VH-VL binders against Elongation factor P 2 (efp2). Designs and how they scored, part 15

Target 1, 189 residues: Elongation factor P 2 (efp2), of Mesorhizobium japonicum (q983m5)
Amino acid sequence: MVKVIASSLRKGNVVDKDGKLYVILFAENIHPGKGTPVTQLDMRRIGDGVKVSERYRTTEQVERAYVEEREHTFLYADGEGFHFMNPETYDQVAVSEAVVGDAAPYLQEGMPVQVSQFNGIAISLVLPQRATFEVVETEPTTKGQTASSSYKPAVLSNGVRTAVPPHIAPGTRVVVMTADGSYVERAKD
Below, E stands for the ipSAE of ESMFold2; O stands for the ipSAE of OpenDDE; V2 stands for 0.75 times the mean of E and O plus 0.25 times the DockQ between their complexes.

## First folded at step 10 (VH-VL; framework fv_ebrasodebart)

Design g1 (from f1 with light chain V97Y; at its last look DockQ between E and O 0.72; V2 from the best seeds 0.00; counts 0 for: pae E 7.1 > 2)
Fold by OpenDDE, look of step 10:
Structure g1 (fold): chain C 189 residues (1-189), chain A 121 residues (1-121), chain B 108 residues (1-108)
Amino acid sequence: as target 1 above (189 residues)
Amino acid sequence: QIQLVQSGAEVKKPGASVKVSCKASGYTFTKYGISWVRQAPGQGLEWMGWISAYNGDTNYAQKLQGRVTMTTDTSTSTAYMELRSLRSDDTAVYYCAREKYFDWFDAFDYWGQGTLVTVSS
Amino acid sequence: QAVLTQPPSVSVSPGQTASITCSGDKLGDRYAYWYQQKPGQSPVLVMYQDTKRPSGIPERFSASNSGNTATLTISGTQAMDEADYYCQAWDSSTDWYVFGGGTKLTVL
């Protein structure tokens, strides 16, 4: 962390306030014709998303936190959380379920993930846009259906429900979007 | 797969109320918010308000204050928007949208299919 | 309350670059979002946090935000890009979301 003047802060910056980390959503420097210039910061607290509004003198010192984004490899999950490893340093970091959120089902061993850390603590992560899973359950294909037929419900190996083309059968590996589980294409592996 | 499925079209008379539902699936409902956006025929998007499915906090657009109520049912992962004292200029397609946090910033990343509400005498 | 202003229409030839602007007081101090809406369809998020592209959005979509203006840029514009585009921002003073008036992009 480093102390900076309030007026230098911009949206996207992370600040430490009272031991909590906040992301700046809005930053405005107000210079009245008469009076003391002030900086308005509207922020979201990392972790629970609480919005906070603060006003500082423009020259007031604020603690800025620098967040490092590094590629990690997902290893495994256990009672302590989701474990990732830096492929360069082999350092490991545990990420809480709260941080992983709905991305959990899409994590696979060996998957590269961008992990954002502050002082070694993971605060967010970004998965690859696409991931491959096996279809384990789907409706039977009706003979005579064309390629233009409607998608059918399916369940992936990770338990995610999606929709796949009629020609897709259980056992087939498919590429899906990690954002919403939507079908992209048949895996080519 | 993430989906927001809204209730069907409504036809109402002036002065009546309408309640539109938005059933969410494919994600943890209580970790996000729901915003409602409407669009009058041939017009642009108008934000109506939002509700947090986490704690039930709401904030409504000023012009709708007193006439709109947003609620959630966490047991069914469903959001509701009630608009009262309907007027002809309330005729619009009403959308629900998930308030997603990308790196802790807000965006409407998933939208319902829309619900047409027609107000006519 | 913040006001976002967009041109009502923009025209571009296939393969050319389309630019749609969104103007607002101190818009560069807040994050801008962009949505695409095709006739009879729901809006789709195409850009978030000024410059970030959601999964599934083509790389030909890009955006910037500085000063009082956010800009959505579509390079190599295709016929399928013809749609209405809306900018959006969060108003910190009211905790409200605000949409621009929308821009109809026509691919000639």
Scores: ipSAE 0.551, ipTM 0.819, lowest interface PAE 0.8, mean pLDDT 92
Fold by ESMFold2, look of step 10:
Structure g1 (fold): chain C 189 residues (1-189), chain A 121 residues (1-121), chain B 108 residues (1-108)
Amino acid sequence: as target 1 above (189 residues)
Amino acid sequence: QIQLVQSGAEVKKPGASVKVSCKASGYTFTKYGISWVRQAPGQGLEWMGWISAYNGDTNYAQKLQGRVTMTTDTSTSTAYMELRSLRSDDTAVYYCAREKYFDWFDAFDYWGQGTLVTVSS
Amino acid sequence: QAVLTQPPSVSVSPGQTASITCSGDKLGDRYAYWYQQKPGQSPVLVMYQDTKRPSGIPERFSASNSGNTATLTISGTQAMDEADYYCQAWDSSTDWYVFGGGTKLTVL
């Protein structure tokens, strides 16, 4: 953490206010002809997305967080969370289930992941856009739903339900988007 | 697979209300916001308001204050937008959109299919 | 209040580079976002945070935001890129989200 004057803050900066982290969405310095110069900060609280708009005197000290984004390698998950390692330093970081969220089923041992940290605490992850999984079953979703559909329901080896082309059989490895599990292509063995 | 599925088209008379639903699936509903955006025939996009699925906080567009109510039902992962005192110029396609902000920005990354609301006397 | 001004239309030939501008007072101090909307369809996010491309958007889409102007650039424009394009930014002084008026891209 470092104290900075409010007028130095810019979009993308992270600040600590009363123990909570906020991302600056917009900062504007206002210099009225009469009255005190102020900095308008529009911010979003990390973790729950609460939006706030605050005014500070331009010279007011604000605690700015240093947020570092570095590539890590996914190791494993346990009762304490999801564990990643910096491949250069071998330092490990645990990422809470809340931060990993819907990305959890797409994590694979050895997967490169961009991890953003504040004081060694992980606050966000970015997975690779694509990952490969095996189709473990394909099923019709409604009685009478049949071959006239371009895509059919499928379950991936990570448990994610998706849709695949009609010619994909169980046991086929497929490439999917990690954002939503959507089918991209058959994997190349 | 992330989806936002909206309720069907509605025809209303002036002075009535409409309540459009937006059912979310494929993600953790309470970790994102939902914005409502409307588009009158042949016109551009107009932001109506936002609701947090986390705690129910709302922000409404200034011109709609007092006429709009946005709610969520976490047990069904569904967002609702109710517009009251309808006028003919409220005729539009109404979209719900998921707000992605955990990655340092406000973006609408997934949109519902749209719900046509026609207001005619 | 911030107003995001876009040209109403832009026409390009297939294979050419299309540029769509979005102008607003000191827009470069805000994050800009771009959405594509084809007739009868919902909008699709094509660029975010000034220059970033969502997964699934072709690499021929790029964007910039500096000073008063954000620009969406489509290199090697294809017929499938024909659509309406909207810029969007954040402005707490009026409404939280502000859209530009839209630009119809025609690919001849």
Scores: ipSAE 0.050, ipTM 0.641, lowest interface PAE 7.1, mean pLDDT 84
ESMFold2 (binder alone), look of step 10: mean pLDDT 90; pTM 0.922

Design g2 (from f1 with heavy chain T28K N59Y; at its last look DockQ between E and O 0.02; V2 from the best seeds 0.00; counts 0 for: pae E 24.0 > 2, placed apart)
Fold by ESMFold2, look of step 10:
Structure g2 (fold): chain C 189 residues (1-189), chain A 121 residues (1-121), chain B 108 residues (1-108)
Amino acid sequence: as target 1 above (189 residues)
Amino acid sequence: QIQLVQSGAEVKKPGASVKVSCKASGYKFTKYGISWVRQAPGQGLEWMGWISAYNGDTYYAQKLQGRVTMTTDTSTSTAYMELRSLRSDDTAVYYCAREKYFDWFDAFDYWGQGTLVTVSS
Amino acid sequence: QAVLTQPPSVSVSPGQTASITCSGDKLGDRYAYWYQQKPGQSPVLVMYQDTKRPSGIPERFSASNSGNTATLTISGTQAMDEADYYCQAWDSSTDWVVFGGGTKLTVL
């Protein structure tokens, strides 16, 4: 354990609060308010998964736990969760759907993922910021697709709904942000 | 290698027109767009408009609407920009630039060498 | 938002770190791009999509973009880095392309 100021906390950190451990799901520093500057934290309690939102003064010291971070490779998903392998040791870990959360549709076989563990239990993941998927549904590019048109709806091969530029056709491979599915660019291949 | 080679410098009188060419090589011309950007002496970059070599669609900067026409000739892999009713404040270096990917949200990764157009009486 | 604001000039000593800012309303919601232009030459892409560096651009170039501000950073600045630098974003709410006014980097 190490003391840190609250404003330094980020997603994936683990903190000790009143003898219980919490993993940070979201952190926001609010500086220009009328009151004192605060850090707003959304957290999940380790052990029972209870979600908690708390606020701290930005300068308040909080105990942060050591978390082991190791690269793993995504293998597959089943009824037991999402399975990853350490590429050096071949040890496998299962990560629950609750921990994977909204990242689930972006996982691809062989994808390198940073897995954070606390006492051998996977508590958070960091995916590559971008991943490539095929557009399976959207409007055709040639007919009615002008440069003045706004982004159009699309469905990716992983089922995610997003918006793409008018010139993107079904069958096009696109790069999206794994955080929210937002379009980045057409894939190089 | 990817190259954009522009036509030579021109001197024009007010009220005339100019047409600048931009010959592309080293890539599949019809899969990309071309933007035109100008730079007045001592000034910054000003985007003029864009044309898709894929389907000929164009979008022009509002300031230049009605005075500019952009075209392509896919058989020669050449883009053109014509600016009409020239004024002295149209004196600038005119650049063509390609998008890095077939995508409107990407960088201009290759630029032509620039074409100086001088408008003087 | 049709305006990206850059400081007109930045001066650094050789070996120091130069930071060139580009400010625009909610610029962090858009990708930022950076171009270098030496006197008498065409612009050259030096950073794209906020943080990516094209092949052939030295590692001393880096960039970031969040909130209202994108920043181009040149560490270990060399005399050859002396140039004008322009930021650029795509903004489909007005004209498509917005350039900053440019920043003259002087290396003394």
Scores: ipSAE 0.000, ipTM 0.426, lowest interface PAE 24.0, mean pLDDT 84
Fold by OpenDDE, look of step 10:
Structure g2 (fold): chain C 189 residues (1-189), chain A 121 residues (1-121), chain B 108 residues (1-108)
Amino acid sequence: as target 1 above (189 residues)
Amino acid sequence: QIQLVQSGAEVKKPGASVKVSCKASGYKFTKYGISWVRQAPGQGLEWMGWISAYNGDTYYAQKLQGRVTMTTDTSTSTAYMELRSLRSDDTAVYYCAREKYFDWFDAFDYWGQGTLVTVSS
Amino acid sequence: QAVLTQPPSVSVSPGQTASITCSGDKLGDRYAYWYQQKPGQSPVLVMYQDTKRPSGIPERFSASNSGNTATLTISGTQAMDEADYYCQAWDSSTDWVVFGGGTKLTVL
């Protein structure tokens, strides 16, 4: 962390306030004709989403936290969390379930993931937009159904429920969006 | 798959109250917030307020203060929006939307299908 | 206090580039978001935090935000892109969230 003057802060910056990290969503320097210049910051607290609006003197010192984003490879999950490795340094980091959130089902061994870290602590993840999984369960197809037919319910190998085209059968690998599990296409393996 | 499913259309008289529900599925409900946005016929989007499904914190639009109440039921992954003292200019399609604040988002990435609320004498 | 102003309508021919502006005082100091809404449908997030594109949104969608203006750009505009587009920003001085008036994009 580095102390900077409030007026130097911009949206996207992360600050430490009372031991909590906040991302700046709005920063404005106000220079009244009369009075002391101030910096207005609208921020979101990382971790629980609390909204905060603060006003500082423009020259007031604020703790800025520098967040590093690095590509990591997912290794495995255990009772201590989800483990990732930096492919360049081979350093490993454990990420809590709270940080991984609902991305957990889409993590696969060897998957590249962008990890945001502050002082070596992972605070956020970004998964690839697409991932491939095997369909393990789906409804039977009826002869005569065309490509224009409605999608049918399916369950992926990671337990995620999705909808697939009628011609998709169990055992087929499919590409889905990691954001919501929606079907994209048959895997080209 | 992520879905927000809202309750059906409502017809109310002026002075009445309406409570719209929004059932969420396909994600961890308590790790996101829900915003409510309404749209009068032929008009633009208007933010009504926000509720955290994590801790129940709420933020309401100033013009609706005292007249709107947002709640969540974590056991059913359902958000509720109650609007009281209805008037004709409250006629609108009401949307619930997920706000992904845990992942640096301050946007509405998934929306309900909308609920039409008609206020007429 | 913060008001986001959009042109009521923008017209473009198929294959051309469409630009939709959103103007507000010091908007460049805020994050801008964009939503697409087709008739009878719910809004869809198409851009977030000025320049970021959500998963599933075509690459022909891009955005920028500087000074007092955020801009949504649609290259190689297609008929399916015809819709209303709304910009949105954070403003704690008003209601935390503020929307622009919306722009109707017509593909001729």
Scores: ipSAE 0.606, ipTM 0.845, lowest interface PAE 0.7, mean pLDDT 92
ESMFold2 (binder alone), look of step 10: mean pLDDT 90; pTM 0.933

Design g3 (from f1 with light chain K26R R53K; at its last look DockQ between E and O 0.30; V2 from the best seeds 0.00; counts 0 for: pae E 5.7 > 2)
Fold by OpenDDE, look of step 10:
Structure g3 (fold): chain C 189 residues (1-189), chain A 121 residues (1-121), chain B 108 residues (1-108)
Amino acid sequence: as target 1 above (189 residues)
Amino acid sequence: QIQLVQSGAEVKKPGASVKVSCKASGYTFTKYGISWVRQAPGQGLEWMGWISAYNGDTNYAQKLQGRVTMTTDTSTSTAYMELRSLRSDDTAVYYCAREKYFDWFDAFDYWGQGTLVTVSS
Amino acid sequence: QAVLTQPPSVSVSPGQTASITCSGDRLGDRYAYWYQQKPGQSPVLVMYQDTKKPSGIPERFSASNSGNTATLTISGTQAMDEADYYCQAWDSSTDWVVFGGGTKLTVL
């Protein structure tokens, strides 16, 4: 934690207010023709998305939180959460299910993930855009179907439902987007 | 796969009401918001309002205050937008869009296919 | 209420760089977002938080935001990039979302 003057804060900065972390979405320094200059900060609370507005004197001290973003590798998940390791220091961090969210099905052992931390606590993570999974279930291919035909429903090894080209069969490894599970291509293993 | 599927096209008379549905799938519905955006023929995008699927909070565009109501059904992961006292200038394609606000992105990252609402006498 | 202004149209030859601007009061102090819309299709998010690209967006897309102007840049423009582009921002004074008027990008 570092104290900085309010006027130095910009969008994207993280501040600590009453033990909660907020991301600045809008920052404005207001210099009235007559009166004390003020800084307007519109922020979103990390964790639940609550919006707040605060006004400070431009020279007022505000607690700025520096968030560190580091690459980690996913190890495993258990009752305590999702565990990641820094490949450089071998330090491990447990990330809560709340932070991992809908990314959980796409996590694979050894996967590099960008983890954002504040005081050693993970507050967010970013997965690689693409991941490879095996197709475990899909509709049978019909004779005459081509690659230009409509995609068919499929289920990946992680349980995610997606759509794949007609020529894709169970047992085939495919690359999907981790954002929405959409099919990209057959894996080049 | 993440999808927003909207209800079909509507034809209404002036003074009537329309209720458009938006069924979400492929993600945790209650962790995101839904915004509604409309586009009149040949015109640009117009934000109508927002609803939180988490707590039901809403915020509507000023010009639509009193005429629009947004709701969600968490049991079916469906968002609804009702527009009342329809006028001819309400003729537009109406979109629902997922708003990623919990992670402070504040972007509409997924969109429905759109619903054409035609208002004519 | 905040107003975002875009040029109604921009033309570029294939392979050239296209630049689409979005102007608004103190726009650089807030996050800008960009959407691509092709005829008969829903908008697609192409840029968020000024410079960040969603998954699946080509590397030739980039953006900046400073002062009163956000800019979407498409290097090596291709025919498939022909579309309408909209900028978007959050108005902190009203807590409303505002879109620009849109820019039609034509690839000659």
Scores: ipSAE 0.561, ipTM 0.826, lowest interface PAE 0.8, mean pLDDT 92
Fold by ESMFold2, look of step 10:
Structure g3 (fold): chain C 189 residues (1-189), chain A 121 residues (1-121), chain B 108 residues (1-108)
Amino acid sequence: as target 1 above (189 residues)
Amino acid sequence: QIQLVQSGAEVKKPGASVKVSCKASGYTFTKYGISWVRQAPGQGLEWMGWISAYNGDTNYAQKLQGRVTMTTDTSTSTAYMELRSLRSDDTAVYYCAREKYFDWFDAFDYWGQGTLVTVSS
Amino acid sequence: QAVLTQPPSVSVSPGQTASITCSGDRLGDRYAYWYQQKPGQSPVLVMYQDTKKPSGIPERFSASNSGNTATLTISGTQAMDEADYYCQAWDSSTDWVVFGGGTKLTVL
């Protein structure tokens, strides 16, 4: 934890207010023609999503959370969330479905993931940019189609719907972007 | 799969009220917020308000204060928007939209199909 | 109060880059969001938190937000991208949610 002046806070910062963590959604420094400059903060509490709006003097001290980033290895998901292990200490962290979000279908056993934590609470993840999945459903390859022809719908082994070149058949392993499932290339080996 | 299914189109007279439903499925309803957004014919999107399915907290657009009520029924995973004292300029398609990652993020990632409300005499 | 201003229309040829702006006082200090709406359909989230993309949105969509302007960029624009596009931000000073007026993208 470090104390910072309120006017230094910006969206994406995490602050501690009365023992609770909040993510800054918007910060505005207001310099009126009269009166003392103030900082308006719109924040959302981590864990239950309570939204608060508060105003501080610009020089007022606010506790900003130090967020520790560590590489973890994805293990599995269950009813309690997504489970990761620190490969150096073997400590495990459960990450909520809300924090994992759209990344969930791209997680693979053993995948290296950067996990940001405060006080043992995971608050964000960063996956590798690319991952490999098998195409389980798509139109069969047709004669005369080229890689430059229009892409066709496909379903990946993780359930993600995407588009692939027309020469891709079911059973093909493909590399996709973990951000959006977009096709990159056929997998090597 | 995540789905928001709204009640059917309605025709109302000026001065009446309308209550539009939005039934959610495929996710934990009480962990998310629902916004209501309307769109008059040929016009842009206008935010009407928000309700937390977690605790029932609401925030209404200033233009609609006093005329709108938003509620939820957690037993049926359904959100409701009631607009009272209808005027002809309330004619619009009314959408419900789920807040993406209520816990952390504010985007509207799933939208209902829309409900046309026509106010005419 | 934050007011988000968009051009009413943008026209591009297929394969060209479309750029749709959203202007608001200090908008770069807020998270910006983008929605696509095709005729007769519900809006679809295409960009969130300035630069992030939901699953299923093509790689040709990107966005930025700095200063007073957020920009949605579509490279290699296709006929299927023809739609209305809305920017959105959160604001605590009046209504919590503010939409831009919308931009009709035409692909000729």
Scores: ipSAE 0.112, ipTM 0.648, lowest interface PAE 5.7, mean pLDDT 86
ESMFold2 (binder alone), look of step 10: mean pLDDT 90; pTM 0.936

Design g4 (from f1 with heavy chain Y101W, light chain R53K; at its last look DockQ between E and O 0.69; V2 from the best seeds 0.00; counts 0 for: pae E 3.7 > 2)
Fold by ESMFold2, look of step 10:
Order: structure tokens, then C-alpha cells, then sequence
Structure g4 (fold): chain C 189 residues (1-189), chain A 121 residues (1-121), chain B 108 residues (1-108)
């Protein structure tokens, strides 16, 4: 965390206000011909999306969050959370289930993940767009299909339920989107 | 697989109300916001308001203030939008859209299929 | 939309580059977002935070945002790209969410 003058803030900066993090959506410095210069901040609270609009004197100090983004490698999960390693320093970071969220089933050992930290605590992750999983169970296709082929239900090796083309059998490796598990293609290896 | 499924089309008379549902699946409902966006025939997108599935906080477009109510039911992962005192110019397709608030990604990344509401005498 | 102005239409031949503009006061100081909407379908996010691309969006889509103008660019335009395109920004001086009026892209 560092205190900065309000006029230095720009879109994408993160500020700490009363213990809560806000991302700046827009910052404008207003220098009226008469009167005191002000900084207008439009910002969004992380976590619940509350949008606020605040005015500060341009020289007023505002607490800017120091947020560091760095690639890490996923190691494993346990009762303390999801563990990642910085590939250059070998330092490990535990990331809470709340931060990992719905991305958890897509993590794989050795996967590169961008980790953003605030005060040494991980606050967000970005996974690779695609990942490969084995189909461990697939549902039968709907009877009566004559004019078109439809996707059928499947369960992936990570437990995610998705839909796959009719020709995919158990044991097939498939590429899916890490955002929602949607089928992309059969794995080429 | 992330999906937003909306209730079916409605035909209403002026002065009536309509309540459109939006059922979410494939993600943790309480970690996101839901915006409602409508589109009149042949026109562009108009934002109506948003609701937090985390705590129920709402923000409504000024044009609709006093006529719109947005709610959620976390037990069914469903968002609702009720528009009251309908007018003919409320005829539109109504969309729900998910907003990711809990990190740096902040776009409307998933949209429902839309619900046509027709207001006619 | 009162704040964000888009041309009503843009026409290109297949394989050419299409550019769709979105103009607003100090838009380059805001994040810009782009949505594609095909007839009878819901909008789909195609670009976010000025230049970033969601997974699954083709490489031929790109965007920029500077000054008062954001631009969506489609290289090697295909017939399947024919759609309405909307820009969006966050603006507290309006209702927080502002959409442009939309641009119909026609591929002849």
C-alpha cells in the first residue's frame, strides 16, 4: 500500500478505501478557472460490484493498493487452499478457495497461472484459456435424431459436466474452455 | 457450463406488470452481479439496472426508477426483474447478463437468451 | 445512447478490414467493451478493457481506445461477422452503464 495524491490516479489503478479495494473506472482532474482543483474518481468495489463516484482535492492523499501480477505454477490443493510456486524465486503462495472459485476443477499440476497479490495475499487468478481432460463418463444420445447431430452429456476427469459430440467415448481426451468447461475439440495427442 | 435461462415471452396490456426470471447455472451465483438490458424493436441496447446476488443491492436506471424492481432467490440461483405500469414503449426483448465483480474482469460475459415482452391494447 | 456515438452502418467486402468506431468524451480514459449481436440472438462479448479478447473470439478481432474514440477492427472479414456491434463504457455521469447506438456490419 502507498499513499499517492489523488491527481495521480488513472483507470485500472486500485485504491484501498476504509479497508475495501476499488478499481478505478475513470479519473478526471478538473482545474476550474476559479476555485480549487479536484479529482473525480469513478470506481467499482471488488467483491460486490458497488459503483461509487467520489471527489477529492487534487493534492489529497489516497491509499493506492500495491497489486503485483506474476506468473506462478500450480502445485496442489489441500486443506489450506491451492498452492502455487513462483518459477523464478521458488516461493510458494497459498490461494484461498474463495479466490480460486469456479476455476478450481480446471487447475492441473504444472499449469501456468497469473496470480495477482495485494499485501502478499492472492486476490485473483487467470488460467490458460484451454485445458485438456479425459472423458470418464458420457451420457447416451437422445433417441430419434435423424436430421442433425447434437452434443451429449459427459463427465470429465476433473468432475465437470459438459457436452461433447456424439462420437466421443469414455477415455477420449478433449480440450475444453477453462471459463465454463465448454467443448472445443478432441485432443491431438 | 455457464448458462442463463430466461422465462418465456409475455403479452401484456398497458398498465399491467411483468416479471421475468433468469436462472443461472454452472457458476457460484452469489459471487456475481446480474444486469438487465432491454432492446426495443429495431433499436439498440438499453441498460435497466443491476442487482448483486451477494447481498441484494440494486441500482436502477433513472428512466425506470419507481417502475422496476429487481430481486434474487439464492436458493434457486434465479434473478427476477419486475416492470410495472407497462406502456407500449416498454415492448422489447429483455436480457439478463452476468457481471463479474470479484476481480479485475468486469464485462458482461454471459447473457440470457432474451424474453420478448409485448405491450398492446 | 447519449454519450457513445457509433456510425449506424459499415459495409465491407469479404476479406477486407472492417473498422467500427465508438466516440465519447474522454473515452480513452475509460475502459471500452464490445459486443456482437447477430439477428435473433443475444449479445456476445468480443472485446473488453480496450484491447483484451475473451477466450473463443477469433484472432481477426482486435480493438483500440485512445483520445475520444474506441475502434473495433475485424481483419479478413467473413460473412459470419455480419451483425450489430455495440460499444459499452462505465460512466457515472449517466446511469453507470452506457451503450453505443450500435453499428450494423454488412458483408457484401
Amino acid sequence: as target 1 above (189 residues)
Amino acid sequence: QIQLVQSGAEVKKPGASVKVSCKASGYTFTKYGISWVRQAPGQGLEWMGWISAYNGDTNYAQKLQGRVTMTTDTSTSTAYMELRSLRSDDTAVYYCAREKWFDWFDAFDYWGQGTLVTVSS
Amino acid sequence: QAVLTQPPSVSVSPGQTASITCSGDKLGDRYAYWYQQKPGQSPVLVMYQDTKKPSGIPERFSASNSGNTATLTISGTQAMDEADYYCQAWDSSTDWVVFGGGTKLTVL
Scores: ipSAE 0.303, ipTM 0.704, lowest interface PAE 3.7, mean pLDDT 86
Fold by OpenDDE, look of step 10:
Structure g4 (fold): chain C 189 residues (1-189), chain A 121 residues (1-121), chain B 108 residues (1-108)
Amino acid sequence: as target 1 above (189 residues)
Amino acid sequence: QIQLVQSGAEVKKPGASVKVSCKASGYTFTKYGISWVRQAPGQGLEWMGWISAYNGDTNYAQKLQGRVTMTTDTSTSTAYMELRSLRSDDTAVYYCAREKWFDWFDAFDYWGQGTLVTVSS
Amino acid sequence: QAVLTQPPSVSVSPGQTASITCSGDKLGDRYAYWYQQKPGQSPVLVMYQDTKKPSGIPERFSASNSGNTATLTISGTQAMDEADYYCQAWDSSTDWVVFGGGTKLTVL
């Protein structure tokens, strides 16, 4: 934690207010023709998305939180959460299910993930855009179907439902987008 | 796969009401917001309002205050937008969009296919 | 209420760089977002938080935001990039979302 003057804060900065972390979405320095200059900060609370608006004197001290973003590798998940390791220091961090969210099904052992931490606590993570999974269930291919035909429903090994080209069969490894599970291409293993 | 699927086209008379549905799938519905955006023929995008699927909070565009109501059904992961006292200038394609305010801070990353609402005598 | 202004149209030749501007009072102090919309289709997010690209967006897309102007830049413009582009921001005073008027990008 570092104290900085309010006027130095910009969008994207993280501040600590009453023990909660907020991301600045809007920052404006207001210099009235007559009166004390002020800084308007509109922020979103990390964790639940609550919006708050604060006004400070431009020279007022505000607690700025410096968030560190580091690459980690996913190890495993258990009752304590999702465990990641820094490949350089071998330090491990446990990330809560709340932070991992809908990314959970796409995590694979050894996967590099960008983890954002504040004081050693993971507050967010970013997965690679693409990941490879095996197709475990899909509709049978019909004779005459081409690659230009409509995609068919499929289920990946991680349980995610997606759509794949007609020529894709169970047992085939495919690349999907981790954002929405959409099919990209057959894996080049 | 993440999808927003909207209800079908509607034809209404002036003074009537329309209720458009938006069924979400592929993500945790209650962790995001839903915004509604409309587009009149040949015109630009107009934000109508948003609803939080987390706590049900809403915020509507000023010009639609009193005429629009947004709701969610968490049991079906469906958002609804009702527009009342319809006028001819309400004719537009209506979109629902996921607002990813937790990670991307107010980006609309997924959109429904749109619902055409035609208001004519 | 905040107002975002875009040029109604921009034209470029294939392979050239297209620049679409979005102007608003103190826009650089807030995040700008960009959407691409092709005829008969829903908008697609192409830029978020000024400079960040969603998954699946080509590398030729980039953006900036400073002062009163956000800019979407498409290098090596292709025919498939022909579309309407909208900028968007959050109005902190009202907690409303504001869209620009849109820009029609034509690839000659």
Scores: ipSAE 0.449, ipTM 0.798, lowest interface PAE 1.1, mean pLDDT 92
ESMFold2 (binder alone), look of step 10: mean pLDDT 90; pTM 0.931

